# VHH binders against Profilin-1 (pfn-1), part 134

Target 1, 132 residues: Profilin-1 (pfn-1), of Caenorhabditis elegans (q9xw16)
Amino acid sequence: MSGWNAYIDTMTAAAPSIKRCAIVGAADGSVWARTEADNVFKASEEELKTFVALFNDVTQVPAKGADIEGVHYVVPRTEESLIFGKKENTGFFAVKTKSAVLIAVYEGPNEVAAQVRKAVESMQTYLNNAGY
Key: E = the ipSAE of ESMFold2; O = the ipSAE of OpenDDE; V2 = 0.75 times the mean of E and O plus 0.25 times the DockQ between their complexes.

## First folded at step 17 (VHH)

Design uh6 (from uh1 with Q102R K107E; framework vhh_7pa5_2; at its last look DockQ between E and O 0.59; V2 from the best seeds 0.00; counts 0 for: pae O 5.3 > 2)
Fold by ESMFold2, look of step 17:
Structure uh6 (fold): chain B 132 residues (1-132), chain A 123 residues (1-123)
Amino acid sequence: as target 1 above (132 residues)
Amino acid sequence: QVQLVESGGGMVQPGGSLRLSCAASGFTFSSYAMSWVRRAPGKGPEWVSYISGTGKSTHYADSVKGRFTISRDNAKNTLYLQMNSLKPEDTALYYCAVGGPRPPPLEGEYQYWGQGTQVTVSS
């Protein structure tokens, strides 16, 4: 099967603190790849469509927070194509490319967040350079 | 294990129609967007059409827009491509794939394609 799953594997290998990860269509929130099995990324297409629409105006997201997998996160920081969410000892980084949104949910103290951010941003850069 | 099996291809005259099927197993089909991709003789893969997991969103390459219709039956775990008004340039091996338009392969990644189903449009 040729698809997006190799990109999931690359990100999770680069940052082992990632517990769940997904690549979804930026226009419709439909899943193109995700972690499966014991660590399935569980979000409906409807929830993910709402989530990816946050990138339409990231400046509004800190006031609203963000929901992924039915979990509400405080969003202390956004950039034009990046949303960082935080809840207790967990968090997420989401980055937007031309065609997709990459989502990584991690667990652990703030020290691991840098690895997770680097993993998703490296893939974001690669995909943007390739036109995706 | 994940399996995608294409069928429904054949030889047809210009202006004819074919309906392709893709039988999916080994994963939660309804959770994933799906695409049809084709490879013409001597050419690399060309994205043809896309459908979201729920089926509520579809997209088409300009070369097939208005002639091809993608659909899915999530109860049967099957993806379809209805191809009408076929032209010689539609001649290709057709594959189904998970997700949107495929990015280039990563370093060291071996790109795996299934059998595909051959569509030949010739007089």
Scores: ipSAE 0.775, ipTM 0.890, lowest interface PAE 0.9, mean pLDDT 90
Fold by OpenDDE, look of step 17:
Structure uh6 (fold): chain B 132 residues (1-132), chain A 123 residues (1-123)
Amino acid sequence: as target 1 above (132 residues)
Amino acid sequence: QVQLVESGGGMVQPGGSLRLSCAASGFTFSSYAMSWVRRAPGKGPEWVSYISGTGKSTHYADSVKGRFTISRDNAKNTLYLQMNSLKPEDTALYYCAVGGPRPPPLEGEYQYWGQGTQVTVSS
């Protein structure tokens, strides 16, 4: 494992509703770090490659939705560096940095979404400021 | 537990070649991108090369581009670094690490270092 696991731990600690989390390369979706043990992030590299490519044109994502770990999520809206989706009592937040995409999958009522977003956006800001 | 064991280092003359290996265990090797990182005496860690989990994508530092080749055998849980046209400035302790390239401020933040393998290029 690498130091990137520390960032995974930081995000999961900041938002307990996060069940699984990953840091992947923005260019190719390669996995740099992911939650393990009881909360293994299971998206394949091929799936992640497709997912990170969504950031090339986020305006089209709400019409199509997004798939993570074989699960299809409805995407209500997008921002330039933010894609979030919902499915029943689950959802995800994905944010893009200069070179990475941070993905957090959460479970819980809609009220927990704000905390999850804050966690990943905080990390996004940190990494961007670090030049990454 | 996570283990990374580097090997293949040695002493060579300038222009020589070496092939490093990294035996990985304690995690799902094929699920993670891997990198080679080196530390020269008196210098901080320097990212050298990156390879995606499937091996389809590779990247290199400008200092080694065209001379080094990273590869992996996921069936053997092994990472490789073929080093050709070695230069004295390539002298360093070489480590394999989980993850992609890191910006300079984060280069020293790698965890789970192996013992490293020493590469010495000298006349």
Scores: ipSAE 0.022, ipTM 0.306, lowest interface PAE 5.3, mean pLDDT 89
ESMFold2 (binder alone), look of step 17: mean pLDDT 84; pTM 0.848

Design vh1 (from vg33 with S106H; framework vhh_4orz_3; at its last look DockQ between E and O 0.73; V2 from the best seeds 0.74)
Fold by OpenDDE, look of step 17:
Structure vh1 (fold): chain B 132 residues (1-132), chain A 123 residues (1-123)
Amino acid sequence: as target 1 above (132 residues)
Amino acid sequence: EVQLVESGGGLVQAGGSLRLFCAASGFTFSDYSMAWLRQAPGKRREWVALISYAGDYDYADSVKDRFTISRDNAKNTVSLQMNSLKPEDTAIYFCAAFDSFDSADHTYDYDYWGQGTQVTVSS
């Protein structure tokens, strides 16, 4: 297990509603780690390249949404380093660190979103402090 | 006072069409994403459609290609055009406003709800 895989495990443990997650390079969308086995994060490299580029101007994302794993999400909210997508009983949080983008896809009612955000933001803070 | 008032519901035959409207007041409509949800008898409330404050939209799989959500920020309205209606579309339809995140308690939920409008599709 790579060091990055441990961070995937930490996020998924912190928020049980997370079904899939990935840590990717902020510059090119390259996959550093991802959930596997029964919950494989399936976004392609091309898709992730497009996705991480959304952080270049997050203010425009709510107008066009975001695609992950071939699924289109409406984006009701963005912040400087955060994109929140929603689709029916699912959603995602993506947060940007100095060099990475953390993506967590969750399933459940709206109430679970807070815990998911906390999980990814905690990891965001940790990685930022570590220089990543 | 915040209000969401639905209209346009009623009885329609299968294959027919209805257009629901939701008139919003008491808040800055253009800052909110808007959603339609529905609840059939004995079932949980389910997501139907969502349109962001910036105009992007999506639908539940069960209504894709049949329903169309739109908004008019000048009139503070959101609408749901429902075509090719089926008996399984029978439900109370709710309009909801979604500001996505409450920073005070870190919650994500719909902020405001209408009282709902009944849609009945007969076979």
Scores: ipSAE 0.778, ipTM 0.889, lowest interface PAE 0.5, mean pLDDT 93
Fold by ESMFold2, look of step 17:
Structure vh1 (fold): chain B 132 residues (1-132), chain A 123 residues (1-123)
Amino acid sequence: as target 1 above (132 residues)
Amino acid sequence: EVQLVESGGGLVQAGGSLRLFCAASGFTFSDYSMAWLRQAPGKRREWVALISYAGDYDYADSVKDRFTISRDNAKNTVSLQMNSLKPEDTAIYFCAAFDSFDSADHTYDYDYWGQGTQVTVSS
């Protein structure tokens, strides 16, 4: 789904602190689009399958955390369709749409977390309204 | 009123150990994820360890395998066992609390901070 790359560009433009991001299928973690080049999103197929399954019950995630790109993140908060993870001066937001999961990995001071959340939730709303 | 009070800091020789404690009051401790951060003179504050309200944890790579974070919800405490201390670990260590159940959309930052406890590791 090469047309999905524009949505990657939209999210990274909206929140420059996003270093890597991806749009993956909610059912199986298949990659629909991701950041490429020297900021390639490197999560494996098995990692993504495990990751998207976390949305089956987000309330269980804080007990075990989440892994992305071989990095373990402590998950101090989840919401119905959102998982937030932290590792050092980095973190991620992931949100689920009707058919996809949006994943954004960021770096920077804590104030950028709100900006990243806004970028992924805006795209979540857009894709849901478009039927995805 | 919310309070986070750190204790257990002090002077120790390289290779030694210290255990820090953070006593919490004024909020529902079991709803909070707890962190240790540190700040050396003239440097930025850095993340050391985080433990979620449900018990998962992780560490900064620089302290992994040497430090252990734990929490006791019955006593409203979080602790940091620091082994094999190095001069680079010298800093003021802060306890911080993150509300894990806040439904309001705000900064996604730590809500409460302690005053800090000094750890000094001599060579």
Scores: ipSAE 0.713, ipTM 0.873, lowest interface PAE 0.9, mean pLDDT 90
ESMFold2 (binder alone), look of step 17: mean pLDDT 84; pTM 0.842

Design vh2 (from vg84 with D110N; framework vhh_4orz_3; at its last look DockQ between E and O 0.86; V2 from the best seeds 0.83)
Fold by ESMFold2, look of step 17:
Formats: structure tokens, C-alpha cells, sequence
Structure vh2 (fold): chain B 132 residues (1-132), chain A 122 residues (1-122)
């Protein structure tokens, strides 16, 4: 297991409704770590390159939505370093650090969204403070 | 006073159509993403469609290609055109509003309508 995989484990433990997540490079979408085995994060490198580029101007994202793992999500809200997407009872939070994008795909009722957001933002803060 | 008021529900035969409307007041409608949800007897409320404040939209897979969500910011309305209705579409339909600009919120809908009954027979 890589050292980056420990951060995946930390996020999934903090918010059990996270079904899949990944840490990818902000410049090119390259996968640094992801959930594996029964919950493999299945986004292609081409899809991830397109996805991380959304952070170049998050204000444009609500007009077109976001695709991850071949699923289209409506994006009803963004912040400078955060994108929130919804599809049925699933959704994602993605946050950008200095050099990475953290992506967490969750399932569950709407009440779990705040817990997922806190898990990814806590890791965002940690990685930013560590220089990543 | 914030209000969301649904209308347009009723009884229709399978294969028929209905158009639901949701009239909004008491908030800046264009800052909100709008959703339709439904609740059938014995089931939890489920997501049907969502349209962002900026116009992107999508649907639950069970209604895709049959339902169309649209919004009119000049009239402060969101609508749901429902074609090819099936008995399984029978439910109370709710509109809901999501504040797209309130960072730090619970990431849940801020306002809900009272619901309108849709009943699809046969």
C-alpha cells in the first residue's frame, strides 16, 4: 500500500457513506491513490484530466455539470476550491489542494452530504498544510 | 415569507401526460437550484430531477426520456413535463430549492413545497 493510500483510508473511515474516492494530480488528473478492490474508483485518466480542469474556473461548472466514472452530475454549488455534484441519491465532493484534487463519491440520504464534505475538507486542509 | 407552491397534479390514465408547476416567492429565485422529488406510499422521498441555477439538469434513470424539467426565472417557476406516465409514477411530487451560493450550509434543500398528488391509473 502506498503512503497516499493511508489518506484514502482516513477519508473513508471519517465518512462511511463514501463509496469510492481518489487523490489525483491537479495538473493532469494522474491517480496518486484511490479506493481499490471491491470499491475501485473507475474514472479513466482522460476523464480525470477533464475533471481537474474544472477547477480552472469553478463558476462555469454549474452550467454544464461534471462527469466522473461515466456518470453525469448536476453541480448546484461550487466554491473557490470545491465542487459539489448530485445524481439521484448519490453525489460527490471534490476539493483542490495546492497540487492535488480529492474526489469522494458517496451514497445515502442528503444528511450524509455534510459529513462527506467535512471529511474531504479536513484532508484538504491537512494536505495544504503539508505542502501538497 | 418563502413559499413554494406546486400545482398541476391529478388523475391520469397510464400513457398520459401531466405538467407540474412550482411557483416560488420570497427569495431570489435565480440564485437557487431547483429539484423535483416524489414520495410513493411506503417509500422514502426520492430525487426525480434537478436543474442548477445556471441551467444544467438531469433526471433519475427511471424517468429519463419521459420527464422534462425546466425553469423560468422571469416567472419564478420550475416545471416538470411528465409524459408516458406509468402506474409506478404515482406519488406526491414536491419541489425543493437549494441555495447555490450559501457556502457552509448542510448541502440540503432549504425550502420545500407542500406537494401535489399524481395518480396514474390502470
Amino acid sequence: as target 1 above (132 residues)
Amino acid sequence: EVQLVESGGGLVQAGGSLRLFCAASGFTFSDYSMAWLRQAPGKRREWVALISYAGDYDYADSVKDRFTISRDNAKNTVSLQMNSLKPEDTAIYFCAAFDSFDSGSTYDYNYWGQGTQVTVSS
Scores: ipSAE 0.797, ipTM 0.905, lowest interface PAE 0.7, mean pLDDT 92
Fold by OpenDDE, look of step 17:
Structure vh2 (fold): chain B 132 residues (1-132), chain A 122 residues (1-122)
Amino acid sequence: as target 1 above (132 residues)
Amino acid sequence: EVQLVESGGGLVQAGGSLRLFCAASGFTFSDYSMAWLRQAPGKRREWVALISYAGDYDYADSVKDRFTISRDNAKNTVSLQMNSLKPEDTAIYFCAAFDSFDSGSTYDYNYWGQGTQVTVSS
């Protein structure tokens, strides 16, 4: 788990707008790493189990949205391995690797979203190449 | 030419209701998520409500349980029913469109209306 914390730090450093972040198992939503201290990622185990299951059929997610940390997000866009949610001046990007789901919750104007996506997708690519 | 035209704004007393409409043309409406935003004098534009292209929706906490967003893809319209209006709801209300399928990297609203004035008196 300590090794996964470094990846959390990498993503948060790459996109300052990221407030909370987690790496969880794609199969069951188990937490491998998460932001802590002042920016604790607070999603429950049951919630994460439900969330990672959304990737089984991303095409249906925009009709129902996604819940993270007890907050409902409208999902205006999905791709095969990506879910994008919006709420006011906040949002999230979730991307799926071979064995994990990376979740980044951000705050800021719409313009910051591109940088957040880039940060999580860069990590996605790295982990995929590493076999995760 | 892309157009978003808001209507339904006006003056109303506190506790009253208004229904805003936005008529869209010049793009494939069903491919876009639609939002209402508002800007009060001297304040930044703020998010009010969003409805995805697939029909899921959410609201700002300040308007939750009072406002209702809906869309009609057959008519290319999005509406905002505003009940229990308060003076702090006074603002110019804007309709905006978000392309849910664009590969663009800005993640901003693609199109905006000119806005409609809503004034709530105490």
Scores: ipSAE 0.833, ipTM 0.911, lowest interface PAE 0.5, mean pLDDT 93
ESMFold2 (binder alone), look of step 17: mean pLDDT 83; pTM 0.830

Design wh1 (from wg28 with T50V T58K; framework vhh_6fv0_2; at its last look DockQ between E and O 0.95; V2 from the best seeds 0.00; counts 0 for: pae E 3.3 > 2)
Fold by OpenDDE, look of step 17:
Structure wh1 (fold): chain B 132 residues (1-132), chain A 123 residues (1-123)
Amino acid sequence: as target 1 above (132 residues)
Amino acid sequence: QVQLQESGGGLVQPGGSLRLSCAASGFTFSTYDMYWVRQAPEKGLEWVSVISYTGSNKYYKDSVKGRFTVSRDNAKNTLYLQMNSLKPEDAAQYYCAKWYDILTGSFGEFGSRGQGTQVTVSS
């Protein structure tokens, strides 16, 4: 019910194949906002703390993968502020802003994944420009 | 080549209804989330509704919630927008697209849209 919920709503609308998403603190993985109701983002605090720490050295992530909501994803590659994973017809995109990590879990083919990535990256840019 | 063709627009009185269609070709329609976008005179582009590739998830601009319904028929490569209780402020050129950045208000280089269909609401 914080102002960050609006950004959750925006991301889910921007790419409707996003199943769940969250905005968390880049420093500690604390949840600022997340999808609720039927699509609750269920990653634990401990898991998120571990996840956001992956951005400290993204080069090592492909070797070990990434876990979100108790699901292990293969990470084909990473970028400086982008970690993405795949599992069958699902995946996630996680982008880092100045102070946050945006995580979007999606379901769909590669074409949909591309749309989800664009939406998450657009939000990343927006928040960065806003100082977050 | 990606082709999108909107149709179904027209002139209606306030409170009237229209059903827009978008015929898609040149890409695998069933594997894309789809977007309805509109542009009113002297206004910028704004998203209206989006629908997931399976049709299971739908989202609407607040101003059209409860009045508009998005749907799709993947077998027919067609996107629909049922517009009920139309208001003068709904008057615009309506476009369908396989991408629209709702944050920047643009189709970007990846966004494809058609020529649009004109919706006019006037008594």
Scores: ipSAE 0.863, ipTM 0.926, lowest interface PAE 0.5, mean pLDDT 95
Fold by ESMFold2, look of step 17:
Structure wh1 (fold): chain B 132 residues (1-132), chain A 123 residues (1-123)
Amino acid sequence: as target 1 above (132 residues)
Amino acid sequence: QVQLQESGGGLVQPGGSLRLSCAASGFTFSTYDMYWVRQAPEKGLEWVSVISYTGSNKYYKDSVKGRFTVSRDNAKNTLYLQMNSLKPEDAAQYYCAKWYDILTGSFGEFGSRGQGTQVTVSS
C-alpha cells in the first residue's frame, strides 16, 4: 500500500485547494492511503465503512447528508459513482472505482470545487483503467 | 471570454533568472487555482507548478522544486513564475492555464491557456 501514497501526492498537486484526501477500499472503507502529517485525514474506520456503503444507493444520500472526519455535509448532488458534500466554504468529492473510493476534502468557492471534481474524476478514470 | 497572456520569456545563460507573468481577464481570477505548464521542442506538455486561489498552497514538479516560485496578485489578476538557477532543460514554451490534467497531459475542455512565452537557456 505504500505505492498508493504516490496517488495521494498526485491528487493534491492536481488540485491544490484539496486540503485532505484518501483512497479507501470500496468494500470495507479500509484506508489504502491518505494525506498525513499536518493535513492528516482523520476519518475513523467505522465512519469510513458507513461512508463507502453510501455508494450502494446514492439516490438516498441527499435526504440525509454524509459524514466525513466527524463533519456533517449537505449532499446536494450525487451521480452513480460520485457524491458531492458541502458545508459553508468547504466540501468534499467522493468517487467510486472498481475497488476503491477516492475522497477529497477541499476549501474554496464553487469554481475551485469544479477544479477539484475534475481532478478526482481524472484519477477515478485512471484507476478504473488500471483495474482498480 | 477567458483570456490569458504570458510574458517575460527570453534568452538567458545557464544559472540565470527570468520572471514570467500571466495577465488574466474574462473570469474571476481570484476564485480559481492556476497552473503553469511547459512544452519543450519535440515533447508533450508537462506541468510545472500550481497555486491555489488564495496563493497559500503551491506545488512544483520535482525538477524545478527549490528553483522556481509561483505566486499571484489577485488585485492585478496576474500570475507569476520566478525562475532561478535556470538550466538548459528548462528551455520551453511556458503557458499559464485555468486547468491542466496531470494524468492525461492535456488542458481538456475545461482549461483555457494563453499563447505562451518562450524561455531559451544557452551559453
Scores: ipSAE 0.315, ipTM 0.716, lowest interface PAE 3.3, mean pLDDT 89
ESMFold2 (binder alone), look of step 17: mean pLDDT 81; pTM 0.820

Design wh2 (from wg88 with L103M F110M; framework vhh_6fv0_2; at its last look DockQ between E and O 0.76; V2 from the best seeds 0.55)
Fold by OpenDDE, look of step 17:
Structure wh2 (fold): chain B 132 residues (1-132), chain A 123 residues (1-123)
Amino acid sequence: as target 1 above (132 residues)
Amino acid sequence: QVQLQESGGGLVQPGGSLRLSCAASGFTFSTYDMYWVRQAPEKGLEWVSVISYTGSNTYYKDSVKGRFTVSRDNAKNTLYLQMNSLKPEDAAQYYCAKWYDIMTGSFGEMDSRGQGTQVTVSS
């Protein structure tokens, strides 16, 4: 788990507008690592279990949206391994690796969203190459 | 057109201090996270510090933690880097950028940086 914390730190540094983020198991939503202290990622286990299951059929997600940390987000569209949502000046990016789901919740204008997406996708690529 | 202009570099002795500035124009500065990156001779680009668009979050490369401080004045469209306790290994061309992938060491589609300012640390 300590090793996964390093990846959390890397993502938050890569995109400082990330407020909270987590790395969870793709199969069951179990938390491997998450932001702590002032920016604790607060999604429940049940919520994360439901969330990661969205990747089983991403095509249906835009119709129903997605919930993270008790907040409901509109999902404009999805990609095979990417779910992103928006709510006012906040949003999230979630990407799926071979065995994990990376979730980053951010706050700010649309301009920062691009960097947040890049950060999680870069981590996705890295972890995939590492076998995770 | 996006313009970034770094300044404040120079020659200092080990243990000395410099304050870099980056003047931004041609885009809404206050809506972008900003990056300081540097390139030493015969080395690749590396990130040094990152600051959120509001300035509320800051991050630093481990090697500069406790010595460097990033800040910004959105009213003046200016990014700053206070460098204290400078070491020879800090010598590099320093750039400010509005997008940089710290994982890959590369600029993305939003690639924008200035010509840089040279920092030299020597006795």
Scores: ipSAE 0.443, ipTM 0.764, lowest interface PAE 1.1, mean pLDDT 93
Fold by ESMFold2, look of step 17:
Structure wh2 (fold): chain B 132 residues (1-132), chain A 123 residues (1-123)
Amino acid sequence: as target 1 above (132 residues)
Amino acid sequence: QVQLQESGGGLVQPGGSLRLSCAASGFTFSTYDMYWVRQAPEKGLEWVSVISYTGSNTYYKDSVKGRFTVSRDNAKNTLYLQMNSLKPEDAAQYYCAKWYDIMTGSFGEMDSRGQGTQVTVSS
């Protein structure tokens, strides 16, 4: 699993206002890697299973919102493979690859949010091209 | 117009120190995470260090950890890189950037970074 941890390190370096992030299996929400220690990504297995299933029909997500780490986010918009959640000065971006969902929870203004989105989308493209 | 201007480069002996500065204008500096990126001649771009918009989170490429320290002064719209224990492999053009794609090794638009400052390490 140290290989997947390198992708966590890359995402946090790409957008250092990411507070927590994870790579989880798209089919079942199983955790492949996540931030640990004082910044542990604390979503439960049950919550992650529900969360990744949102990508089965992203058009329904704005009406429901999304829960991650026990926090409820409004979802202003989605795209085919991207969910953006917002709560006050915090938010998340989640993107789906062929096999995985990348989740990044951040804190900061809209400019930071844009940098976080670019970082997770760049990783999404990389993993898709690598077959994941 | 977004402007970033690096300074503080120069010639130094191995083991020496330099402090780079990046003066920012034309955007709200305090709302952006910032990057230090370097390029040796005929080589690709390589990220060096990154700092969150508040300064509370910093990250370093493994090859510079413990030797380089990134910091920022949001009141002065300035980003810094303190480089200690410099090695010949640190010689490069150093850029500060408002955006940099670590995965592709590229900047975004021209306004995403400065013109750079040269660091040369001679034995």
Scores: ipSAE 0.519, ipTM 0.785, lowest interface PAE 2.0, mean pLDDT 90
ESMFold2 (binder alone), look of step 17: mean pLDDT 81; pTM 0.817

Design yh1 (from yg8 with D58Y; framework vhh_4orz_3; at its last look DockQ between E and O 0.64; V2 from the best seeds 0.00; counts 0 for: pae E 6.7 > 2, SAP .68 > .668)
Fold by OpenDDE, look of step 17:
Structure yh1 (fold): chain B 132 residues (1-132), chain A 123 residues (1-123)
Amino acid sequence: as target 1 above (132 residues)
Amino acid sequence: EVQLVESGGGLVQAGGSLRLFCAASGFTFSEYAMAWLRQAPGKRREWVAWITRGGYTYYADSVKDRFTISRDNAKNTVSLQMNSLKPEDTAIYFCAAGYPPPIPPSSTEYDYWGQGTQVTVSS
C-alpha cells in the first residue's frame, strides 16, 4: 500500500457513507490512489482529466454538471476548490489541493453529506499543509 | 538491472547555478514520476521536486522559483536546474523514481533511488 492509499483509508474511516474515493493529480487526473476491492473507484483517466479541469472555472460547473464513473451528477454548489454533486441518494465531494484532487463518492440521505465534506476538507487541509 | 545515476554535483559559490542530471535505466522510464530529494548533514532527507509522467512539476517551498525539474523521456533522464543557490542548499541530492510520488514529502518510499551527488554551496 502506498502512502496515498493510507489517506484513502483515512477519509473512508472518517465518513462511513463514502463508498468510493480517489486521489488524483490536479494537473492531469492521474490516479494516485483509489478505493479497491469491493468498492473500486472506476473513473477512467480520460474522465478524470476532464473532471479535474473543471476546477479551472468552477463557476460554470453548476450549469453543466459533472461526470464521475460514467454517472452524471447535478452540481448544486461549487467553491474555489470544491465541487459538490448530487444524484438521487448519492453524491460526491471533490476538493482541490495544491497538487491533487480528492474525490469522495457517497451514498445516503442529505444528512450524511456534511460528514463527507468534513472528511475530504480535513484531508485537503492536511495535504496542503504537507505541501501537496 | 535498475539504475539511477546522478551527475553534475560539485562546489559552487552562493548565488551560483548548477545543473544536476539523472540517467535512468532498467525500467520503463515514462511510466514513473521522477523526483529529486536531498539530505543535508545531520538533517532528514527532504523532498525537493518531482515531475509527473506528463511533465507537470511541483516544488518544495524552499526551492520554488529557484529550481527547475525537467525530464527527457527519449533519453531517460531527469534534470534539476538550480539557480540562486544558497549555503542551505548544501546536501547530497538524490534522484528517485516512483509513481505516484510517496507521501509525506520527506518519505523515502520511492521505487528506485540513485546513489546521490554532492552539492556544496559556499558562502
Scores: ipSAE 0.065, ipTM 0.513, lowest interface PAE 3.4, mean pLDDT 90
Fold by ESMFold2, look of step 17:
Structure yh1 (fold): chain B 132 residues (1-132), chain A 123 residues (1-123)
Amino acid sequence: as target 1 above (132 residues)
Amino acid sequence: EVQLVESGGGLVQAGGSLRLFCAASGFTFSEYAMAWLRQAPGKRREWVAWITRGGYTYYADSVKDRFTISRDNAKNTVSLQMNSLKPEDTAIYFCAAGYPPPIPPSSTEYDYWGQGTQVTVSS
């Protein structure tokens, strides 16, 4: 289990505005790693299975929004392997790799969103290149 | 008691095929990712292939397109079909289980291990 935790640490170090994040299996929503302790990523297996299935057709997501950790986000835009959600002064970025979905929930003004996106996309590229 | 028991190893000529099997017991098989690793004489144990609990497969570059990993959750088995075998594939092959799958090139961070089965490929 501890091998994937290093990637959680890498993302949170790259974008300190990330408050919680997780690496989840793309097919089944299983948690491979997540932030713990003071910043527990609080999503059920059922919620995560529903969430990762959004990547089966990202074009439908802006009309519906997305739920994670029991919070409903509006989704202003998506890309083939990326979902961006917003609620008030918080948001999330989720990106899909070959095998996983990386989810980062952040707090802060709009200018920190670019840092969060960069952190998750950098890890997406790294994991894809590693065969994940 | 957790057990992973490999079978199907043996001696085969280069270009030939073998199918390895791993029978699992003592844990909830369907919750685990399953992997095959191998250790050649004088070398570190290396990752060969793994399959997630949901059936996604991953392969080391050296075996891609020649080996196929599959699982049967009803029988609690994982298998490795090995085609176009080369002398460099000679090794002890281990079945392993983990949750989540260890990050490649890791060969050491699995929860459960089998005892291994010898595969020898001669020219």
Scores: ipSAE 0.014, ipTM 0.248, lowest interface PAE 6.7, mean pLDDT 86
ESMFold2 (binder alone), look of step 17: mean pLDDT 84; pTM 0.863

